# Designs tried in a protein design chat: VH-VL binders against b9lsn4. Part 4

Target 1, 153 residues: b9lsn4
Amino acid sequence: MTRVVAQGTFDLLHPGHVHYLEDAATYGDELHAIVARRTNVTHKPAPILCAEQRRDMVAALTAVDEAHLGHPEDVFVPIQRLDPDVIVLGFDQHHDEADIAAALAERGIDCRVERASGRDPRYEDELLSSGDIVDRILKQRGSDCDGAREGQR
Below, E stands for the ipSAE of ESMFold2; O stands for the ipSAE of OpenDDE; V2 stands for 0.75 times the mean of E and O plus 0.25 times the DockQ between their complexes.

## First folded at step 4 (VH-VL)

Design s54 (framework fv_ofatumumab)
Fold by ESMFold2-Fast, scan of step 4:
Structure s54 (fold): chain C 153 residues (1-153), chain A 123 residues (1-123), chain B 107 residues (1-107)
Amino acid sequence: as target 1 above (153 residues)
Amino acid sequence: EVQLVESGGGLVQPGRSLRLSCAASGFTFKDYAMHWVRQAPGKGLEWVSGISWNSGTIGYADSVKGRFTISRDNAKKSLYLQMNSLRAEDTALYYCAKDMGYKSSWYYGMDVWGQGTTVTVSS
Amino acid sequence: EIVLTQSPATLSLSPGERATLSCRASQSVSSWLAWYQQKPGQAPRLLIYDASNRATGIPARFSGSGSGTDFTLTISSLEPEDFAVYYCQQRSNFPYTFGQGTRLEIK
């Protein structure tokens, strides 16, 4: 059996997350997702939703067999426990596959590193980023302005 | 009412086999990991085995590995423990327990327990 | 196998007092530790999961803390129904293991 691991923050689930997980699932027989804890996020704003809720949402997706919380101090601990055959990085994740593979090898984890494909927006206003969703909320709900109103959602 | 009911315990001679069953009701059985936990008379808790919602992940305590087999039937909402090559030290009350986490067998805890079924291994 | 050591083995206190129960792991279990309460003749009851989160229906007087190898269960003001045996369980690695238990008894 081929076990695949995907990882991310998965705050405010959007179609980009769904595409990533569906693409990751094509690399094997079962897909496990690792969801970052709030304390692990340093390169972008802290997630809005708590880690447990983000994990439950990811676990509900058809492509995902199980979703797990990350380790607060060592991102490789869940990976070692899962013992995957493949780790699939997200299309926009700023990590070199070779660098990740080298880090895994240093820890005795024998798996290959792949990268998911990106996907194009299906329509003009489709949001494929948690940051874009937050920005939209702030503009439309966080301020009193005449431009905040939209058509029927 | 969320409920787990164990059955199949009894008195059995060393070296024989016994199969325990656990019937679930009141929750979506197919979405949760399930566990067997035992407790010898006057002793503490010992995790015996666990199985994920889709049977993709299975674990065993070292003391039972190779002798016990956990399985589940999601359509029948039932959990099983096949116990082979029974030893006197397997004598215990065997609990069936549900994991709290939706489609997770990992970091949560066991939020629903049955009343247990007694297994006595004696000559 | 990860070994969990609970201390003290027995704790004798009176209602209204604060109880502090310790659980030490032989290696790091991150935050993946649960606490259970068991009364005579009853199945265990989940109190705390992921080190510090109260399970549904558990009174606010119960709290958990710690990470890595050192964990604590605190009962801020004991009620008569709290006198029971308490177990910690690590969920970090297979096999899952329990501590030997701490018996909380009325003085």
Scores: ipSAE 0.449, ipTM 0.820, lowest interface PAE 3.0, mean pLDDT 90

Design s56 (framework fv_ofatumumab)
Fold by ESMFold2-Fast, scan of step 4:
Structure s56 (fold): chain C 153 residues (1-153), chain A 123 residues (1-123), chain B 107 residues (1-107)
Amino acid sequence: as target 1 above (153 residues)
Amino acid sequence: EVQLVESGGGLVQPGRSLRLSCAASGFTFDDYAMHWVRQAPGKGLEWVSTISWNSGTIGYADSVKGRFTISRDNAKKSLYLQMNSLRAEDTALYYCAKDMGYKSSWYYGMDVWGQGTTVTVSS
Amino acid sequence: EIVLTQSPATLSLSPGERATLSCRASQSVSSYLAWYQQKPGQAPRLLIYEASNRATGIPARFSGSGSGTDFTLTISSLEPEDFAVYYCQQRSNFPYTFGQGTRLEIK
């Protein structure tokens, strides 16, 4: 059986995440997703939602057989435990396939590294990134306006 | 509203068989791993067996491996433990427990427990 | 199998005091360690999962810490309802194992 691993933060689940996981699933017989903890996230703002909630949302997707939490100190620990045949990187991830493959080989994991295809918006108002969703929220709800409810203070 | 109810316990002679059942209600049974945990009179907890949400991952305690079989029927929302070749040391209160992890074979913790069913293995 | 050793076997304290319970594993279980509370005649109650995360409904006075082989459950200020038996459990590898328990009793 061919085991595929996908990994990401998966904050504020959007159609880009669904596309990535569906594409990753085509590489094998079972798809496992690894969801990063806040401590794993560098070079970008921390995710808004807790890791357990992000994992549960990913686990609910039809394309995903199981979703797992990342290790707080070593991102390769869950990968080594799963012992996958293929790791599929996200389209916009900045990791080099060769560097990931070399790190896996060093740990005794014989695994190929692939990259998922990108996806264009299906309609003009579709958001395909968590950052874009946050930006939309801040623009529409971050401003102080007449009619704001007391509970928002 | 979430509830687990065990049944099937009783007095049995050594070498005989017994089947325990656990009926689940109040949650989506199909989405969670299930566990059997036992506790001998006056003793601590002993994990017996686990089955994943899809039955793809199953584990057993060394003391019961080869004698006990865990299974589930997701359509009936029921968990089972088939106990063969029973020994005096299998005497215990048997708990059915639900794992808190949604659709995971990497178990997190048992958040819902039944009241248990008593198994006594004695001549 | 991984053996979990809990200490002390019995801890005698008064309400309002801090309780510190230890669980040591014979080999590394990473952070795959849970804590349970059991009162006489009742099923166990999940307190902490993955070493340090409180389960839903568990009061803030309960906290877990540790990784690898050395784990601690802390109750910052004991309430009368907290006097019970506490068990640690590892889920790192099959077979999953429990510690022998620590009985927390009123002094």
Scores: ipSAE 0.421, ipTM 0.808, lowest interface PAE 3.1, mean pLDDT 90

Design s6 (framework fv_ofatumumab)
Fold by ESMFold2-Fast, scan of step 4:
Structure s6 (fold): chain C 153 residues (1-153), chain A 123 residues (1-123), chain B 107 residues (1-107)
Amino acid sequence: as target 1 above (153 residues)
Amino acid sequence: EVQLVESGGGLVQPGRSLRLSCAASGFTFKDYAMHWVRQAPGKGLEWVSTISWNSGTIGYADSVKGRFTISRDNAKKSLYLQMNSLRAEDTALYYCAKDMGWKSSWYYGMDVWGQGTTVTVSS
Amino acid sequence: EIVLTQSPATLSLSPGERATLSCRASQSVSTYLAWYQQKPGQAPRLLIYDASNRATGIPARFSGSGSGTDFTLTISSLEPEDFAVYYCQQRSNFPYTFGQGTRLEIK
């Protein structure tokens, strides 16, 4: 049996997440997803939803056999525990396949690194990122950050 | 109302067998890992066995490995522990417990417990 | 097997005081550690999972911290109902193991 790992933050699920996981599942017999905790997110604003809720949403998807929470201190701990045959990176993830493969090898993980295919928007207003969804909410429903904050007090 | 009810405990002679059952209600049994934990009179907790939601992952304490078998019937919403070659050291209150992790073989913590069923291995 | 050692074995304190309970693992369990409370005649109650996350319904006075081999359960201001036995448990590797327990008793 071939075990595949996909990983991401998965805040505010969108069709891009679904495509990534479905594509990742084609690389093997069993797909496991690792869902990043807030402490694992360094290159963008913290996710809106708590890690447990994001994990449960990912676990509900048909393509995913199991979803797991990331380790707060060491992103490779869940990967070592799963002992995968393939890790599939998201299409727009900034990590180089060779760099990830080298990091895995250094830790004794015998694993192939692949990258998922991207997909184009299927219609003009399709949102394929959590950041775009948040921006849309703020633009259409919020007056400004100070106004929203003050109203919530 | 989430509930676990153990049954099957009793007095048994050394070397004999006993089968414990745990009936679940009030939650989607098939989606959660289940555990057996025991406690000897006046002693601490001892983990006995775990079975994942899909039965794909099973673990046992070293003291019971080869003698006990955990199993589940998701359609009947029941967990079982088949105990063979019982020893005096197996005398304990046996708890059935549900893991809090939904559809996960990574066991986060036991959030729901039954009241336990007493197993006494005489002499 | 991974051995969990709890200290102290018995802790005698008064209501209103802070309780600090320790759990040490013989090898790293990362953050895969839970804390349970058990009162006489009752099944255990989950307090903390994954080292620092409070379980549903657990009062804010309970907190967990630590990673690797050293873990702490803190009760910031003891209530009368908090006097019980506390157990740590690891799920890092099979076989899963519990510590021997710390008995928190009224002084």
Scores: ipSAE 0.312, ipTM 0.777, lowest interface PAE 4.4, mean pLDDT 89

Design s7 (framework fv_ofatumumab)
Fold by ESMFold2-Fast, scan of step 4:
Structure s7 (fold): chain C 153 residues (1-153), chain A 123 residues (1-123), chain B 107 residues (1-107)
Amino acid sequence: as target 1 above (153 residues)
Amino acid sequence: EVQLVESGGGLVQPGRSLRLSCAASGFTFKDYAMHWVRQAPGKGLEWVSTISWNSGTIGYADSVKGRFTISRDNAKKSLYLQMNSLRAEDTALYYCAKDMGYRSSWYYGMDVWGQGTTVTVSS
Amino acid sequence: EIVLTQSPATLSLSPGERATLSCRASQSVSYYLAWYQQKPGQAPRLLIYDASNRATGIPARFSGSGSGTDFTLTISSLEPEDFAVYYCQQRSNFPYTFGQGTRLEIK
């Protein structure tokens, strides 16, 4: 059995997330998703939804066999527990495949690192990013707010 | 209303078998891991067994491994514990408990418990 | 198996006081530790999961902290209904284990 791991924040599910997980699932027999906690997100605004809710939404997707919460301090702890054969990075994720592979090998995890394909919009007004969804909400329902709350899980 | 009701307990002689059942209502049983936890009279809690939502992950306490079998029937919304080769030290109140984690084999915590069913193993 | 040792075995306090209960693991359980409350004749009640997260409906006076091998449950100001037995439980590795319990009793 080939076990695949996908990782992400998965705030406000959009077709890009679904495509990533479906593509990741093609690399093996079972797909496990690791959902980042707020403490794991440093390169973009904090997610709107709490980690438990984001995990539950990902766990409900057909392509996903199970979804797990990330470790607050060490992103490799859930990966070591799962002991995957393949980790599939998202198309837009900022991680270098070779750097991740080297970090995994250093921890004794014998795992390939692949990257999912990107996805083009199917419809003229399709949103493929959580940030774009938030921007649409703020434009239509209220004013922009840059003071997003920190410390939620 | 979320509810778990255990049944099947009773008095049995050492070396015999007994099957416990737990009937679930008020939640989507098929999506949650389930647990058996026991408590001997006047003693503390002892974890007995766990089964994941999809039956893919099962664990047992060392004291019951090889003698007890946990199983579930998602269509019937029921959890079972088949207890073989019973010993005096298996005497306890047996609780059925639901895990709070939706579709997870990593078991977060037991948020719903039944009232328990009593098993007494004595000659 | 991972052994959880709770201390003290019995804690005698008055309503309004702060209670601090300890749970120590024989090996690291990371943050995979839960706390339960049990009153006489009742099933246990989940208080805290993953070391520090309050379960739904649990009053703010209950808090958990710790990681690795040392964990604490704190009740900031005891109410009469808080006098009960408290158990820690780890889910880091099978077999899962509970501590022996701390009995919180009225002075």
Scores: ipSAE 0.511, ipTM 0.829, lowest interface PAE 2.4, mean pLDDT 90

Design s8 (framework fv_ofatumumab)
Fold by ESMFold2-Fast, scan of step 4:
Structure s8 (fold): chain C 153 residues (1-153), chain A 123 residues (1-123), chain B 107 residues (1-107)
Amino acid sequence: as target 1 above (153 residues)
Amino acid sequence: EVQLVESGGGLVQPGRSLRLSCAASGFTFKDYAMHWVRQAPGKGLEWVSTISWNSGTIGYADSVKGRFTISRDNAKKSLYLQMNSLRAEDTALYYCAKDMGYKTSWYYGMDVWGQGTTVTVSS
Amino acid sequence: EIVLTQSPATLSLSPGERATLSCRASQSVSHYLAWYQQKPGQAPRLLIYDASNRATGIPARFSGSGSGTDFTLTISSLEPEDFAVYYCQQRSNFPYTFGQGTRLEIK
């Protein structure tokens, strides 16, 4: 059987995440998702939801056979443990396929690196980014200007 | 009302077989890994076996490997332990336990336990 | 197999005191360690998973720490119901193993 790995933060699940996982699943017989812990996220704001909740939501998706939490110190440890045939990067993930392939080879992991397709919004107001969802919440339910309200941290 | 109820324990002679059952209720049985853990009289806990939600990953303690077989029936919400070639050192209270990890073979911890069923192997 | 050694074997304390229980692994288990409490005549209860995360419903006085080979369970202020046997357990590799237990008893 062909084992595929997808990875991401998966904060505030949106149709872009679902598309990524469905596309990743087409590369093999079994799809495993690795969900990043807060300690793994360094290039963008920390996720709103805890890692366990994000993992459970991803695990519930039809395309996903299993979802696993990332390792707090080394993002490659779960990948080594799964020993996949294919790793599918997200469309917007800031990683070069060749660089990832080289890092995997250095660790003795023999697998192919692919990239998922992106998708366009299907509805006029569809959000395909967790950041966009947070921004929408702040504008409609809170304040987009910190310091306007006394007592805000 | 999440519950696990073990059954099938009893007195059995060395070399014979026994099958334990565990009936689950109050949760979506098919989505969680299940475990068997035993405790000999006056002794500590010993992990016996684990089976993933889809039966794709199974593990056994070295002391029972080749003699015991774990299995599950997701439609019947039941876990089983087939114990063959029983030895005096298999005498213990056998617990059925649910893993807390939803739909994963990378187990987290046993959050729900039954009350156990007693197995006594004696001549 | 990975051997877990718990110390002390018995810890005698009074209510209100702080309890510190140790668990040492024969090789690294990373953070894949859980702690359980067992009271006489009862099934074990999960306290901590992944070294430091409290299970649902577990009082804040219970905390776990450590990684690799050295782990600690701390009870900040003992309640009468906390006197029990405590076990650590690793899930890093099959076969999974438990420590031998630490009995926490009233002085």
Scores: ipSAE 0.403, ipTM 0.812, lowest interface PAE 3.4, mean pLDDT 90

Design s9 (framework fv_ofatumumab)
Fold by ESMFold2-Fast, scan of step 4:
Structure s9 (fold): chain C 153 residues (1-153), chain A 123 residues (1-123), chain B 107 residues (1-107)
Amino acid sequence: as target 1 above (153 residues)
Amino acid sequence: EVQLVESGGGLVQPGRSLRLSCAASGFTFKDYAMHWVRQAPGKGLEWVSTISWNSGTIGYADSVKGRFTISRDNAKKSLYLQMNSLRAEDTALYYCAKDMGYKNSWYYGMDVWGQGTTVTVSS
Amino acid sequence: EIVLTQSPATLSLSPGERATLSCRASQSVSSWLAWYQQKPGQAPRLLIYDASNRATGIPARFSGSGSGTDFTLTISSLEPEDFAVYYCQQRSNFPYTFGQGTRLEIK
């Protein structure tokens, strides 16, 4: 049985996340997703939703066999426990496959590192990023009270 | 102040060896990947080599692979480039550069650079 | 190895104008592309990392866009200090490579 691991923050699920997980699942027999905690996210804004909720949403997706929370101090702890055959990186993730493979080897984890394919929009107005979703929310539901609170302490 | 200072450059004959050093200060050296980048007179930038924070990942440009060796001494806060079998084409200003990524946060970009040390390979 | 081709080789503009610099990769580098500025006699300065993120201290007039094989660096309104050589660099896999550079010169 080939065990595949995918990992990410998965805040505000969008079709890009679904595509990533579906593509990751094609690399093996079972797909495990690792969902980052807020403390694991240092290079982008903190996720809006709590880790447990994001984990539960990912676990509900048909491509995902199990979803797990990341470790607060060490992102490799869940990976070592799962002992995967393949780790699939997201298309837009800025980590090098070679760098990830080297880090895994240093920890005695014997697995392949692959990268998921990107996804083209399937219909007009499809949002494929959490940032685009946040922008849409702010434009449509922007607070009418922001001006009233400005300068208040 | 975050600073990188290169040394060890000079005039050297083809086929000989030279060792470059880079001394780091003002940041926690052991936590960042380091790079060597060179620039031939009047030419563009050429990446030479990278070493991760723990020396677990090392890469080289095809033009120097097998001849150059990158290494680091985290206790001494120093980066090195051992250059063997030097060729005229290795003539360049050699920069030491720090990666902005912390430890396993991977390589994002080179945010701090030294002033460079000149290597001239000629008779 | 991945080859990065920058265009134009030289761009002549006046202060206040918008500059658009292109970088094309021979194969996909995802978003793992950085932009650097180099002035004569100086070391390069990081402007943009991961295609679109501004480095610390870089003015808002600098922006990066693109993914895969096609990338753009835009300077919305040129200041006198912006006339320099600009390089793109990919880090998607070893060997890392730089483009040949675009020279931004005063018209």
Scores: ipSAE 0.000, ipTM 0.494, lowest interface PAE 17.1, mean pLDDT 84

## First folded at step 7 (VH-VL; framework fv_ofatumumab)

Design e3 (at its last look DockQ between E and O 0.75; V2 from the best seeds 0.00; counts 0 for: pae E 2.2 > 2)
Fold by ESMFold2, look of step 7:
Structure e3 (fold): chain C 153 residues (1-153), chain A 123 residues (1-123), chain B 107 residues (1-107)
Amino acid sequence: as target 1 above (153 residues)
Amino acid sequence: EVQLVESGGGLVQPGRSLRLSCAASGFTFKDYAMHWVRQAPGKGLEWVSTISWNSGTIGYADSVKGRFTISRDNAKKSLYLQMNSLRAEDTALYYCAKDMGYRSSWPYGMDVWGQGTTVTVSS
Amino acid sequence: EIVLTQSPATLSLSPGERATLSCRASQSVTYYLAWYQQKPGQAPRLLIYDASYRATGIPARFSGSGSGTDFTLTISSLEPEDFAVYYCQQGSDFPYTFGQGTRLEIK
């Protein structure tokens, strides 16, 4: 049995997240997703949603066999508990495959590192980032002095 | 209201068998791991067994391994504990409990408990 | 099997005081530790999971801390309803053992 790990923030869920997880699932028999705690989200805005809610949403996706909360300090704690055969990085994730492989080897974790394909927009008005979703919400529901709501189409 | 109701306890002789049931309501039973925890009179809590939401992960306390079998029927929203070869040391109040972890094979915490059913094993 | 040792066995305090309860594991459980409260004749109540996260409906005066082998439950200002037995439980490895309990009594 081939156990695959994917990891990410998975804040406001969008088709890019679904594509990543579906692509990761093709690398093995079981897909386990690790959902990052707020303290492990660097280089971008802190997530809007709490970790437990983000985990529950990911766990409900058909491609995902289980989702797990990440460790607040040591990213490798859930990885060691899972003992995966493959880790699949997201298309745009800031980690280098070789650096991750080296860190796994240092910890004695025998695991292959792969990277998922990206997802281009396929539909008019499709949003593929949490930032774009937040921007759309602020335009339509934000603290606008005019009180008007911006249409989506 | 989320509820768990245990049944099937009673007085039995050593070496006999007993089957405990736990009926769940008020939540999506199939999505949560379930546990059995026991408490002997005047004693602390003892974990007995866990079964994950999809039955893919099952564990037992060493003291009951090989004698007890946990199972679940998600369609009937029911958890079971088959207790074979009962011993006096199995005398306790048996609780069923729901784990808070949505579709998880490892536990986070038991957020809902039943009232328990009493098992007494004596000659 | 991972043994959880709670201390003290009995803690006698008055309402308004701060309670500090300890749980020590025989080997690392990283942070997979939960705290429960149990009053006489009642089922246990989940207080804390993953060492430091409060369960739904648990008042802010309850807090958990620690990692590895040493964990603490703190009740910042005791209310009359807080006098009970407290258990820790690890969820790191089977069997998912409980500590033996700390009885928090009114002085």
Scores: ipSAE 0.543, ipTM 0.853, lowest interface PAE 2.2, mean pLDDT 91
Fold by OpenDDE, look of step 7:
Structure e3 (fold): chain C 153 residues (1-153), chain A 123 residues (1-123), chain B 107 residues (1-107)
Amino acid sequence: as target 1 above (153 residues)
Amino acid sequence: EVQLVESGGGLVQPGRSLRLSCAASGFTFKDYAMHWVRQAPGKGLEWVSTISWNSGTIGYADSVKGRFTISRDNAKKSLYLQMNSLRAEDTALYYCAKDMGYRSSWPYGMDVWGQGTTVTVSS
Amino acid sequence: EIVLTQSPATLSLSPGERATLSCRASQSVTYYLAWYQQKPGQAPRLLIYDASYRATGIPARFSGSGSGTDFTLTISSLEPEDFAVYYCQQGSDFPYTFGQGTRLEIK
């Protein structure tokens, strides 16, 4: 059995996440998704949703066999525990495959590193990033939030 | 309301068998790992067994290995513990507990507990 | 197996005081350290999971900290309903194990 690991924040799930996970699933027999905790997310804005909620949502996807919370301090702890055959990086993840491979080797983890394909929009106005979703929400509903705050004063 | 109800406890002689049941309600039983934990009179908690949501991962305490079997029926929303070759030291209140992890073989914490069912093994 | 040793065995305090409970592991716990509260005649209640996260409905006065082999449950200001037995539990590896418990009693 080939175990595959996918990792990500998976905040505000969108079709890009689904594509990533589906593509990752093609690399083996069992796909495990690791959901980063807020403390692990340092290179972009903190996720809107809590890690548990993100995990549960990811776990509900057909392509995912199991979803796990990441370790708050060390991203390799869950990887070591899973002992995967393949780690599939997201298309837009900035991690270098060689760097990840080296890090795995240093830890005695025999795992190959692959990268998932990107996904093109299928619909007009389709949003394929959490950031874009947030921006759209602010644009459409931001004015409503200002009104609600005035009412609570 | 999320609820677990244990049954099947009783008084038995050493060497006999019992089958405990735990009926779950109020949550999607099939999506969560389940645990058995026991507590001898006046003593602390002792982990007995765990079964993952898909039954792919099972664990037992050394004290019960080879004698106890954990199983689940997701259709019936029921957890079971078959206890064979019972010993005096197996005397305890047996709890079934739900893990908080959704579709994970990893435990995260037992967030729901039953009231327990009492097993007494005595000659 | 990972042996969890709790200290002290008994802690006598008054309402309003700070309680500090320790749980020491015989080896490093890399994942899943939980704290439970048990009152007489009741089933245990989950307080803390993953060493530092409060379960749903748990008051803010409860907090967990620690990593590796040393973990702590803190109750910032004791309420009368907090007097109970507390257990730590690890689920990093089989067999899962509980500490022997700390009894928090009213002084």
Scores: ipSAE 0.725, ipTM 0.893, lowest interface PAE 0.7, mean pLDDT 94
ESMFold2 (binder alone), look of step 7: mean pLDDT 94; pTM 0.959

